VH-VL binders against Cap-specific mRNA (nucleoside-2'-O-)-methyltransferase 1. Designs and how they scored, part 11

Target 1, 225 residues: Cap-specific mRNA (nucleoside-2'-O-)-methyltransferase 1, of Dictyostelium discoideum (Social amoeba) (q54wr1r214to438)
Amino acid sequence: IFINRAAVKMANIDKLADLLTPIIPVPGKPRDFIYFGDVCAGPGGFTEYVYWKKTRGGKIKGEEGLDLDDVVKGFGFTIKGQCDWNVEKFSKQIPIHNFVKEYGLDDTGNILKSENIRDFSSKVFYNTNGFGLQLFLADGGINTDGKESLQELMLQQLILCQILTMFETIGRGGNFVCKIFDTFTPFTIGLLYLVYQHFQSFSIVKPFTSRPLNSERYIICKNFL
Key: E = the ipSAE of ESMFold2; O = the ipSAE of OpenDDE; V2 = 0.75 times the mean of E and O plus 0.25 times the DockQ between their complexes.

## First folded at step 4 (VH-VL; framework fv_temelimab)

Design t5 (at its last look DockQ between E and O 0.12; V2 from the best seeds 0.00; counts 0 for: pae E 10.7 > 2, grease 18.93 > 18.9, placed apart)
Fold by OpenDDE, look of step 4:
Structure t5 (fold): chain C 225 residues (1-225), chain A 124 residues (1-124), chain B 106 residues (1-106)
Amino acid sequence: as target 1 above (225 residues)
Amino acid sequence: QVQLVQSGAEVKKPGSSVKVSCKASGGTFSSYAMHWVRQAPGQGLEWIGAIIPTFGTAAYNQKFKGRATITADKSTSTAYMELSSLRSEDTAVYYCAREGYEITYGSTYYFDYWGQGTLVTVSS
Amino acid sequence: QIQLTQSPSSLSASVGDRVTITCSASSSISYMYWYQQKPGKAPKAWIYAASSLQSGVPSRFSGSGSGTDYTLTISSLQPEDFATYYCQQSYSTPLTFGGGTKVEIK
């Protein structure tokens, strides 16, 4: 049903954690409306799922006559290039016209630059009227095929920047999902601890849709304090 | 062109420590890991550890049981490997090796540079 | 740790010969890496991701394999190819190298 493979992972994660139901509703929006961010996740499998789920596979227009802006709005932040957003390849029945692609101050989409994070944050809060995101998805990774032993080390900066971006954009009551791998270093453990302190619940899960042989896992944090 | 230049040969007594440096030029450490590998005379290659200079986080071969310390100075583009409690078996040529990686999806970038090696001789 | 066993440890060949070096891992790995080392010099990256040639490596070199078994092949040995070749894995820590294969002139 999904064009992007990553959408299946997000579906699994959502099934486990029920991430698309807002804890704190946005003032002036329907109860189930959500702002969400999707970072480092080109070509957009997670976004595809979120929009699919929130629009009930595109039926929102025909059956209920709801405006997409009253159902879901996403903000994307991923690096430009071959893995940029490809929303045109999403399931065609899914309306996604209000999905906003952001690329930071330098227009590169590089999340490793603080100015890009700040720019993204500013735009998110401006467009959410200061409310922030109710769901923050971080699915960043690097190609570590054949170098799995150094995966944790190589991903440290990326994970840090995703977490920083989350803190800069998440609203109260928001949920956070972040791809991680091994957690053997004090640095990674420290980051997780910091995140743990700011949410009501914290869990690490290995979706069954993830490859069982790799170290890929997700932290799921609910209800930003 | 990236170049790795290591410090000169060392002669050390057993029980002492040695610190080898590796200075990188012609590039940055922003997307690289610096590895340390040694080679005993007439023997194969042995991995000591690696560091991501950006954060200074290192991984080690547990064989060295904490004797090896790998650090990096971004300001000087220099990586260091310190080996303490030296033994005669530590006599080897020590190499730094720079391994590139990209923080992007689908990236298959791979590229290595090696230092010229530093001979460390441990003898009483 | 993952043990890498190279075969043979040494071989003698003539210019123009086809040479095959094997590297067997004690457990399945994603990719194998190969290095060339000449006497008194640092190793040079030669083949990465099992089959990709490093920049500057002649096309007579090739790499193949998957799982536990990998090979480096020289289709037609040239004088500059006489060296020691090492396989290496980065799948699990500690990173490990094969024992090396010395290619000598016959």
Scores: ipSAE 0.418, ipTM 0.778, lowest interface PAE 1.5, mean pLDDT 92
Fold by ESMFold2, look of step 4:
Order: sequence, then structure tokens, then C-alpha cells
Structure t5 (fold): chain C 225 residues (1-225), chain A 124 residues (1-124), chain B 106 residues (1-106)
Amino acid sequence: as target 1 above (225 residues)
Amino acid sequence: QVQLVQSGAEVKKPGSSVKVSCKASGGTFSSYAMHWVRQAPGQGLEWIGAIIPTFGTAAYNQKFKGRATITADKSTSTAYMELSSLRSEDTAVYYCAREGYEITYGSTYYFDYWGQGTLVTVSS
Amino acid sequence: QIQLTQSPSSLSASVGDRVTITCSASSSISYMYWYQQKPGKAPKAWIYAASSLQSGVPSRFSGSGSGTDYTLTISSLQPEDFATYYCQQSYSTPLTFGGGTKVEIK
């Protein structure tokens, strides 16, 4: 059904946390509609899962005749290129035609550039009529587990930029899921404390489908205050 | 500013080997994928393989079936490509090329920076 | 492996002409990439991800396409644009290039 392990991983997280039912509904949309953002997560397994779940595996579109824009709408942001959104690889049975790929002001998809964050945030604000996102997903990370000081600094910068983008785009009652590693620096702990202060609940999980020896963890934050 | 400087031209006999070097300057070496691409005279471009110096792992175009060996020396910021059992059809300019983004973001496999090229001539 | 077919293989054009170069993949890919090469020089990054211009590339260049069919267009040819243009796929290994399109002065 799903093109990659990330979609299965997201299914596990959603089973634990019930991420796709909005706490505060979007005015002018059906009660269960959500806007969502998916950042640094090419080729898009999390996005594939969200569309699959909201469309009931594609059945709601075909059987109900319901317009996709009344079910779910996502905004993706990742580096252009080989590690980009690959919607052509998604299951053909899952409707995804309204998914918006954003790449920022300079069109590179580089989240480390503040002008790209601002551009993405402005587009989300405008396209959600100021209500923001009901779910923000961030699965960015280091492809390598190197021990050099440069790698640690780059990871801190990436996590910071993902969190900044989340704060610029998330709506009241929104949920936030972000990949982290189990090595915590004072900088990362400080960021997590700031995030903790802005959500009703905060938890850290290791999904069952993650490889047993990898260090990845996910923070799950519900109900943006 | 990133700069890739390759070793000088080589003239080789069929059946011998050649080793081309590519020295990087003006940035971090080990966190970027380095590729090798060749171009026969008057012909198009052909990908040979790549290395990720941080991991020391290399990938190859199957056409070169173990004839190509790609390595990197992080201490000198230098990548190498060795091609063995040379044939006349291996006469080409050999380029090193670097991706524009660090491997942290995954490999783009798009080459923002290129070396000047190394002409390898194989003739009897 | 994925074959890329560029058309035409060469063309002659005048300054000010509109030029279109096509690149077709043997199977569907996510994006096409383009390089410009002048004689005696290494290729230069030109268009990435089908439609995005590399820094310093003039706005008269554009790229488009999806799936198997991609184009590079020069809206008003300039003297500095006479070169050979190559497409590239990076979707699967081995990475492959088109045969090139040589753009010459008429």
C-alpha cells in the first residue's frame, strides 16, 4: 500500500497519539478537515500516510464524491532534487492532487535560509486564511551518524529551523511531530523546553518499526496553546 | 569559493591503469559527495561513480565492473579515481564533480562544482 | 538503466531566436537536470529540478516537464548562449545524461 517505511512509522505514531482529528476545527471547512505541513521529509512517507488516512485509503473520494479540498490539504517543504518530494511514487489509489510543494523564496527548499522560512510561512498564512496548520510534521535529520563537531552543530541548526517554521505556521490546537536523536545537548534541551511550554501535552516515543539500534526518537506535541 | 583541481594529463598504453586525483579547497571536504564523470572526444557525458568521504563508501556504474576504484583521503582533501585494464575507448576527459549540498540533506546527484578535467589518452 | 534522448542533436540559430530543446526519459522520473558546456570547459550547472534556474543563469532560460518529457527553452538567444546543453536524470543509478544538443551560430 505504502511506498516506504516512513509511512508505516507514521501509522504507528498516529495510532498512539491520534494526530489527524483537529482539536479546533477550521472555519468554513468540514469538521474533520485539516491543513498540515510536512517539512524536510522527502520523498514524503508521512504525507502519503496522512492522505491515505484522511481519504480512508482513497474510498472517500471515489465512493462519497467528496472534493479532496474538503478532506485534507498539505504543504510540503524540502530540498529540491533527488531527496525531494516524489509524489509519483505514492500509491496511485491515494488522491493527493491538492498537495502543495513549496521551496521558499530562492526556490531551493533550504530550510536553513531565513528568507525561505518566511516565504513558506507567508504562503501557509495566506492559503489557510490565517488559521494555520492543524498538524506540523518534521522528519529532517542527519543522513549520517558522524561524531564530528560540525555534524552536531548542523543537527542543532536543522532542529532550530524546523521548530521556528512550526511556530510560524501552526494554528491554535495544532499538533507537532518532530524527529530528534536520543543524545541531548543543552541547546536541544532548551529548545524542547520552549516547545513544551507551548503545548498541552508533550511526549517522546520510539516507534516499533524503527530499527532497534538507531537513535531516532520522535517528540509528539498536542494542542498548541 | 569551492575549487576542485585535478592532476595533469596522462598518456597510457592499452592494458595499463591510470589514477586521477581531485584536490578540493575552499570548504568542507568530507561531508559532500564527490563524483567522477568522463567525456570522450566529441562525445557526451558518462557517470563513473561517486564516493562519500565521511563514510568512505563508493558507488559505481556497473559498466565499469570493478575496473574503477574511487577513494578519498580526508587528511589531504583529495579524491581519487583509478581505472584499470585501459582500452582505446577509455580515451576521455575525466572530471571530478561535487554536489552543492552536504550529505546531511541526502544526495541531490546534481553537480554544482566541477574540476577542470584530466585528459587520459590510451593509444598503442 | 534509464536512457535519455535529447532532440535535436544540433541546431543553428540566430541571436534573438527562440530555441527549444527536448529530453525524453525511457521511464518516468521525478525531475530533469540541465548543464551548459562550452568548448574546452567543464560543464556548468544550469537548471535543476526540471524548472529551477541555477544562480547566475539568465531569466531567458526556462525548464519544464514531468514524468518522461522535459524541455529547456531560451526565449531570446544571446551570443553567450551558444554551447552544448545536456540533460541528466538522477532518479536511479547509473546516473545518465542525454546525448547533448549543440547550439551554433547561424
Scores: ipSAE 0.006, ipTM 0.523, lowest interface PAE 10.7, mean pLDDT 81
ESMFold2 (binder alone), look of step 4: mean pLDDT 89; pTM 0.925

Design t6 (from t1 with light chain Y91R T93Y; at its last look DockQ between E and O 0.69; V2 from the best seeds 0.00; counts 0 for: pae E 14.0 > 2, grease 19.7 > 18.9, SAP .518 > .496)
Fold by OpenDDE, look of step 4:
Structure t6 (fold): chain C 225 residues (1-225), chain A 123 residues (1-123), chain B 106 residues (1-106)
Amino acid sequence: as target 1 above (225 residues)
Amino acid sequence: QVQLVQSGAEVKKPGSSVKVSCKASGGTFSSYAMHWVRQAPGQGLEWIGAIIPTFGTAAYNQKFKGRATITADKSTSTAYMELSSLRSEDTAVYYCAREGYSYLDSYYGMDVWGQGTLVTVSS
Amino acid sequence: QIQLTQSPSSLSASVGDRVTITCSASSSISYMYWYQQKPGKAPKAWIYAASSLQSGVPSRFSGSGSGTDYTLTISSLQPEDFATYYCQQSRSYPLTFGGGTKVEIK
């Protein structure tokens, strides 16, 4: 069904947490409509799943006559290069023409730059009429080959910037998913604690569809306060 | 060109503490990990610990059983290694070494080293 | 901890010789790092990710290996290559170095 393996992970996470059902509806949009962000997640497996799910596998036009803009709208923010968005490889039956690719002020997609984060947040709120995102997905990773012992330390900046971006774009009632790994350092624990304080629910899960040999986990946060 | 300049040689009594400094110049400081490695006379290299100055998060070799404390001052681009309860076996040249990493690039290892600081522990 | 065993501990060679240094890990690691150290000087980064040369390292040097066994090779030893070489792993804490291999002039 999915071209990207990451889409299966997102499917698993959604099954566990029901993330695509908005807690607070967007004014002027159908009840089930969602704005979502996908950060550091090229080539777009999570986005693939979200659009697949929300469009009922592309059946919205044939069966319900719905416009895509009344069903789902995504904002992507990932680094340019080899792992940039590749939405054109998604199943052709899935409409995704309203997915917006953002690359920040400097057009690099580098989330480690605060000006790129601010640019992304400005565009998100402009295009959501100040509502913000109902779902924020962060699936960032780095190359830790040969440096696995420092993985948590190396990921701190990335995770911080993903969380900052989330805080800059999330709407009230929004849900948040973020990839994490080991959580042994006080910094990482503190960061998770901060996130914990801003959502109604907080959980850490390892999807069944995730590779069992790695230490990747996902924090799932529901209902941004 | 990035350089790491360490504090001068130290002579200490057993049971005392020593704090070695490592100042970075000619480049960024906070975005790199700073390692501390020591080398006893005529011996090999031993990893003490490391810190990410940006976050102040440090990792340690448990061999030192809490005797080592690594800190960093971003305002002065200086990393510190303090070793307490000194023993004669702690006599060594202590090196700081920078390891660059980025979100986008691979880890290249400890690519810049300080000149070393000799710490002599004797009664 | 992961122990790294270098072989040999020391060797004598002549200019022009092919030199091979091995580093064996007690458990599987992703990549090996190598450093060159001359007497009275700080170590210098030499090879990273098992087979990539640091900037400024002559092409006569090469690194290879995977799993538990890694090798540093000098195709034709030059006068400036006489030094002690250390392997290092970053797979797990604590970071560890090999015992070193001293390359001496014959």
Scores: ipSAE 0.252, ipTM 0.718, lowest interface PAE 2.0, mean pLDDT 92
Fold by ESMFold2, look of step 4:
Structure t6 (fold): chain C 225 residues (1-225), chain A 123 residues (1-123), chain B 106 residues (1-106)
Amino acid sequence: as target 1 above (225 residues)
Amino acid sequence: QVQLVQSGAEVKKPGSSVKVSCKASGGTFSSYAMHWVRQAPGQGLEWIGAIIPTFGTAAYNQKFKGRATITADKSTSTAYMELSSLRSEDTAVYYCAREGYSYLDSYYGMDVWGQGTLVTVSS
Amino acid sequence: QIQLTQSPSSLSASVGDRVTITCSASSSISYMYWYQQKPGKAPKAWIYAASSLQSGVPSRFSGSGSGTDYTLTISSLQPEDFATYYCQQSRSYPLTFGGGTKVEIK
């Protein structure tokens, strides 16, 4: 069904939080349409889930004759290369032809560079007519092979940059899902508190499919104020 | 080419503090972890802690909890390690060492080292 | 928390010899890292991720292993290879190094 375990995780999170029904609809689009961003999540499991859900497993194109641009449109940003988007491995019944892959100003997909964040944000602003995103997904993971003991330090910069990108692209009423890990540092707690201040609701969950010893958690933020 | 230049050798009395500086040039400072490692005479390498300058938050070897303070100044591309309540066992060469990382990238080791700073603790 | 036991602690070898240094971790790790240090100098990164050579490291060096047991091998020892070699783990805090292996001229 789905290309990878990330899509299954997203399905479980969406079941809990109802992320794909916009609180503030996009003017000029059908009521249930969303723009969304999917950051640091190659090869694209979350994106596959969103398109699958919004197109009812691909049936909307065949049953209702709707233009995909009236159903859902996504903007992807991830590091270019081996961990890149791999839309060819998505389920073939899911239409995805309007998904936009972005790699930033320097074409590397490196979210740690502010010029790439600005470039992505400008493109989202232009392509959403200034309304921004109704859903921002950040499932960024750091390959910790050989760096497991430094996991907290390495992840702080990634989490900060994902949150900054979210603030620059999310629209009012938008929902935010971001991967985090258990931490005790004042920096991480302060960062989560800043996010908490800007959404109507904020929760932290461990998806059912995550392994018990995995420190992985997701923040789920609804209704950007 | 990235280069790390450390402050000069120091002689300290027991119970005092030392602050060693490590200035980076020729490369990116804020995005890379800066490690501090020491080597006592005739001994092996011992990790003290690390900082990623963008965050300003440091991690420490528990052995040095409460005595070591690692900081960074992005404006001068300089990292610092301060060790308090010095004792004779703290006599060592103190190194700073840089690593690279990015999301989805793996650890490539401490690929650039400073020249070392000898700290001697004696009465 | 993770103890690295490096052996031998020293060895004597002749130019041209094959040299093998082992490093055993007290619990499983993802990869081993290796450093070369010459007297009076800072360590140099040598091998990363168990088997990958840092830039400028001669191809006579190799690394291998997984889990708890890792090796560094020099296929044909050269005069510039006489140094102390340290293994290092990044699996858990604190980062730890092996005790070192001093490679000396026979």
Scores: ipSAE 0.006, ipTM 0.472, lowest interface PAE 14.0, mean pLDDT 81
ESMFold2 (binder alone), look of step 4: mean pLDDT 90; pTM 0.936

## First folded at step 5 (VH-VL; framework fv_temelimab)

Design a15 (from t4 with heavy chain Y101W)
Fold by ESMFold2-Fast, scan of step 5:
Structure a15 (fold): chain C 225 residues (1-225), chain A 123 residues (1-123), chain B 106 residues (1-106)
Amino acid sequence: as target 1 above (225 residues)
Amino acid sequence: QVQLVQSGAEVKKPGSSVKVSCKASGGTFSDYAMHWVRQAPGQGLEWIGAIIPDFGTAAYNQKFKGRATITADKSTSTAYMELSSLRSEDTAVYYCAREGWSYLDSYYGMDVWGQGTLVTVSS
Amino acid sequence: QIQLTQSPSSLSASVGDRVTITCSASSSISYMYWYQQKPGKAPKAWIYAASSLQSGVPSRFSGSGSGTDYTLTISSLQPEDFATYYCQQSYSTPLTFGGGTKVEIK
């Protein structure tokens, strides 16, 4: 069904944690509506899954009384260019015309730049009337080819920037999913403890669909306080 | 165009600490990691560690972990390397060198080096 | 952790000679970097990503290699090329350098 392995991964995470049902309804929207964010997620697998699930595989396009803006709205942030959004290869059944792609102040999509985080966050704040996101997804990775010596510093900065962007945009009662690796430093442990303190539920999982030899894991955090 | 200017030579006693500075002249540390590398007299090059000033985080060679502290001040475009519990074996020229960390500036390695700071540890 | 073994440790050559320096890594790596150092001076970046010349490096220099074995070649040695050359890996921390090859006039 899904063209992207990340979409299948998100489906398995959602089945485990039930992430798409908001505990606090968005004012002026139907009960099941969510705003969501998807950072570092080109070509868009997590976004594809969320829209597919919320639109019931695209079936809302034929229903009266339902606009896409009453079902789901996503905000995406990813590197511009070859690692960019590949929405044309999403299932043709999925209506995604209200999905917003952001690339930050310098138009690069580089989340490691604080000015780009601030730009993305301000746009989310404006477009949600200050209510914020009910789901924040962060599946970021860094290409460290040729700069492997900086890998630890760049991965620490990536997780920091994803968490900061989440804190700036998430609404009360929102859910958070973030990719991490099992290489822990005091810095990373401190960040995870900070996240732990701000959610009602915190878990670390290795999805079945993740490669067996991969150190990749996800934190799944429910109900932002 | 960018020049890395290091602090002057130091003579230290065993057990003391030394702090070497490296200032970017004609440019900034933005988008660059700053590495520290030493060279004992007549010997080869040995990596101490690096910092990305934009992030404020540093990584170290395990050999120097606990003795070396690398910091940076973005407002003055200056990086620092402090080495404590000095031994005679720490006598060396200490170099700073920059490396691009951004997605657009990869693969180049340490492309600009400071002039070096001689640290002599003797009684 | 990755040890770089550089050969030879020194060589004597004449202007116009072809010079080859090798660097062997204890485990497979993606890229090798080369630096030129003259007496009393800081190292100068010379070759990056195994085979790409830094700006201002003469075309008589070339780099090659993959996996564990890398080479720096000078096709026709010039007087200004007499220096010590170091290989360096950035594949794994700690960053490591080869022992250096001193290219001297004979």
Scores: ipSAE 0.062, ipTM 0.624, lowest interface PAE 6.4, mean pLDDT 83

Design a16 (from t4 with heavy chain Y101F)
Fold by ESMFold2-Fast, scan of step 5:
Structure a16 (fold): chain C 225 residues (1-225), chain A 123 residues (1-123), chain B 106 residues (1-106)
Amino acid sequence: as target 1 above (225 residues)
Amino acid sequence: QVQLVQSGAEVKKPGSSVKVSCKASGGTFSDYAMHWVRQAPGQGLEWIGAIIPDFGTAAYNQKFKGRATITADKSTSTAYMELSSLRSEDTAVYYCAREGFSYLDSYYGMDVWGQGTLVTVSS
Amino acid sequence: QIQLTQSPSSLSASVGDRVTITCSASSSISYMYWYQQKPGKAPKAWIYAASSLQSGVPSRFSGSGSGTDYTLTISSLQPEDFATYYCQQSYSTPLTFGGGTKVEIK
């Protein structure tokens, strides 16, 4: 079903941490409904997984005529153009018509710009009636091929901006998943400790679907305080 | 069509400081790192450091750490390199050069260079 | 610090000759960059990401290599190719350059 490696990674993470069941239900919605965010996520593997799982593979059973807006609603943010959303290429049986793609104030999708974070955050606030997100996914990487010497600076800023966007949009009781790499600078360690202080549980995992030589890991944070 | 325009030649005494500027003309520093590279007379290229103006974050060659300070002013699209405690061995042409760094970008390396600023340290 | 060793340090060749310049890194890297510098002028970006030519670079130039060994080749040397060529790595800080290869046409 999933040809996208990111969707398979998210499935593995969710199996370990049970991330799609909200501790605090969204007012006015069924118990299992979630708002979620997915940043730096083009072409959309994590989003594909969440919609697939919440809609039961596109086969919403036992609730004939259930509106998608009573099941799940996602907000996405990714750079426009190169790795833009390919929602038209997702499995056709997965309903995603209520998914909102955002590109920030300047329409670039660049999360490294504070005005774009603010614009995304304001739209999430408006669309969730101020309640915020029950799941925040950050699978952001930077293309450091050919500019590896800038990797530390670029990754520090990307992690900072993803965490800032999460803090601006996450609701109490929300869950957070963020890609990190093995190299821990004092700055990155400080950011991770800040995140650790704001969640009930914190873990670092290497999904088994990741390549053995790949340095990517994920922090999994449950229950925003 | 972006050009990097550097400040003019400087003659400094040992122990003093020099501050070289690099202004983007026909473009901005958004989505670019600005590098500083020097070349002593008849010698090769030596990297001093770089700044990402959008972040305000700089990285340095350890050889120059403590003496070099790289800054940028986004409002004027100007980067600066200040080198303190000058010695005769610091006599060189100092170049600024830009490098793309957006998180989904091309691999051009230092694709545009300034014309160079000759700094002469003599007593 | 990654050391880049260029070979040869200088060469003389006839117009029309095939010229090969090598750059060896002390440890494995992803990409190599090449710059052309003529006397009294700033370096010009020439080849990026090991094998891609910068805009305006003549097609007689090519780059290849991976890991520790990289090569710049000129298929048919021309008089305007007189210059010093520098390789550069951006894999690890500090960024480092090779010692340069001076190409002279004789």
Scores: ipSAE 0.018, ipTM 0.575, lowest interface PAE 7.8, mean pLDDT 82

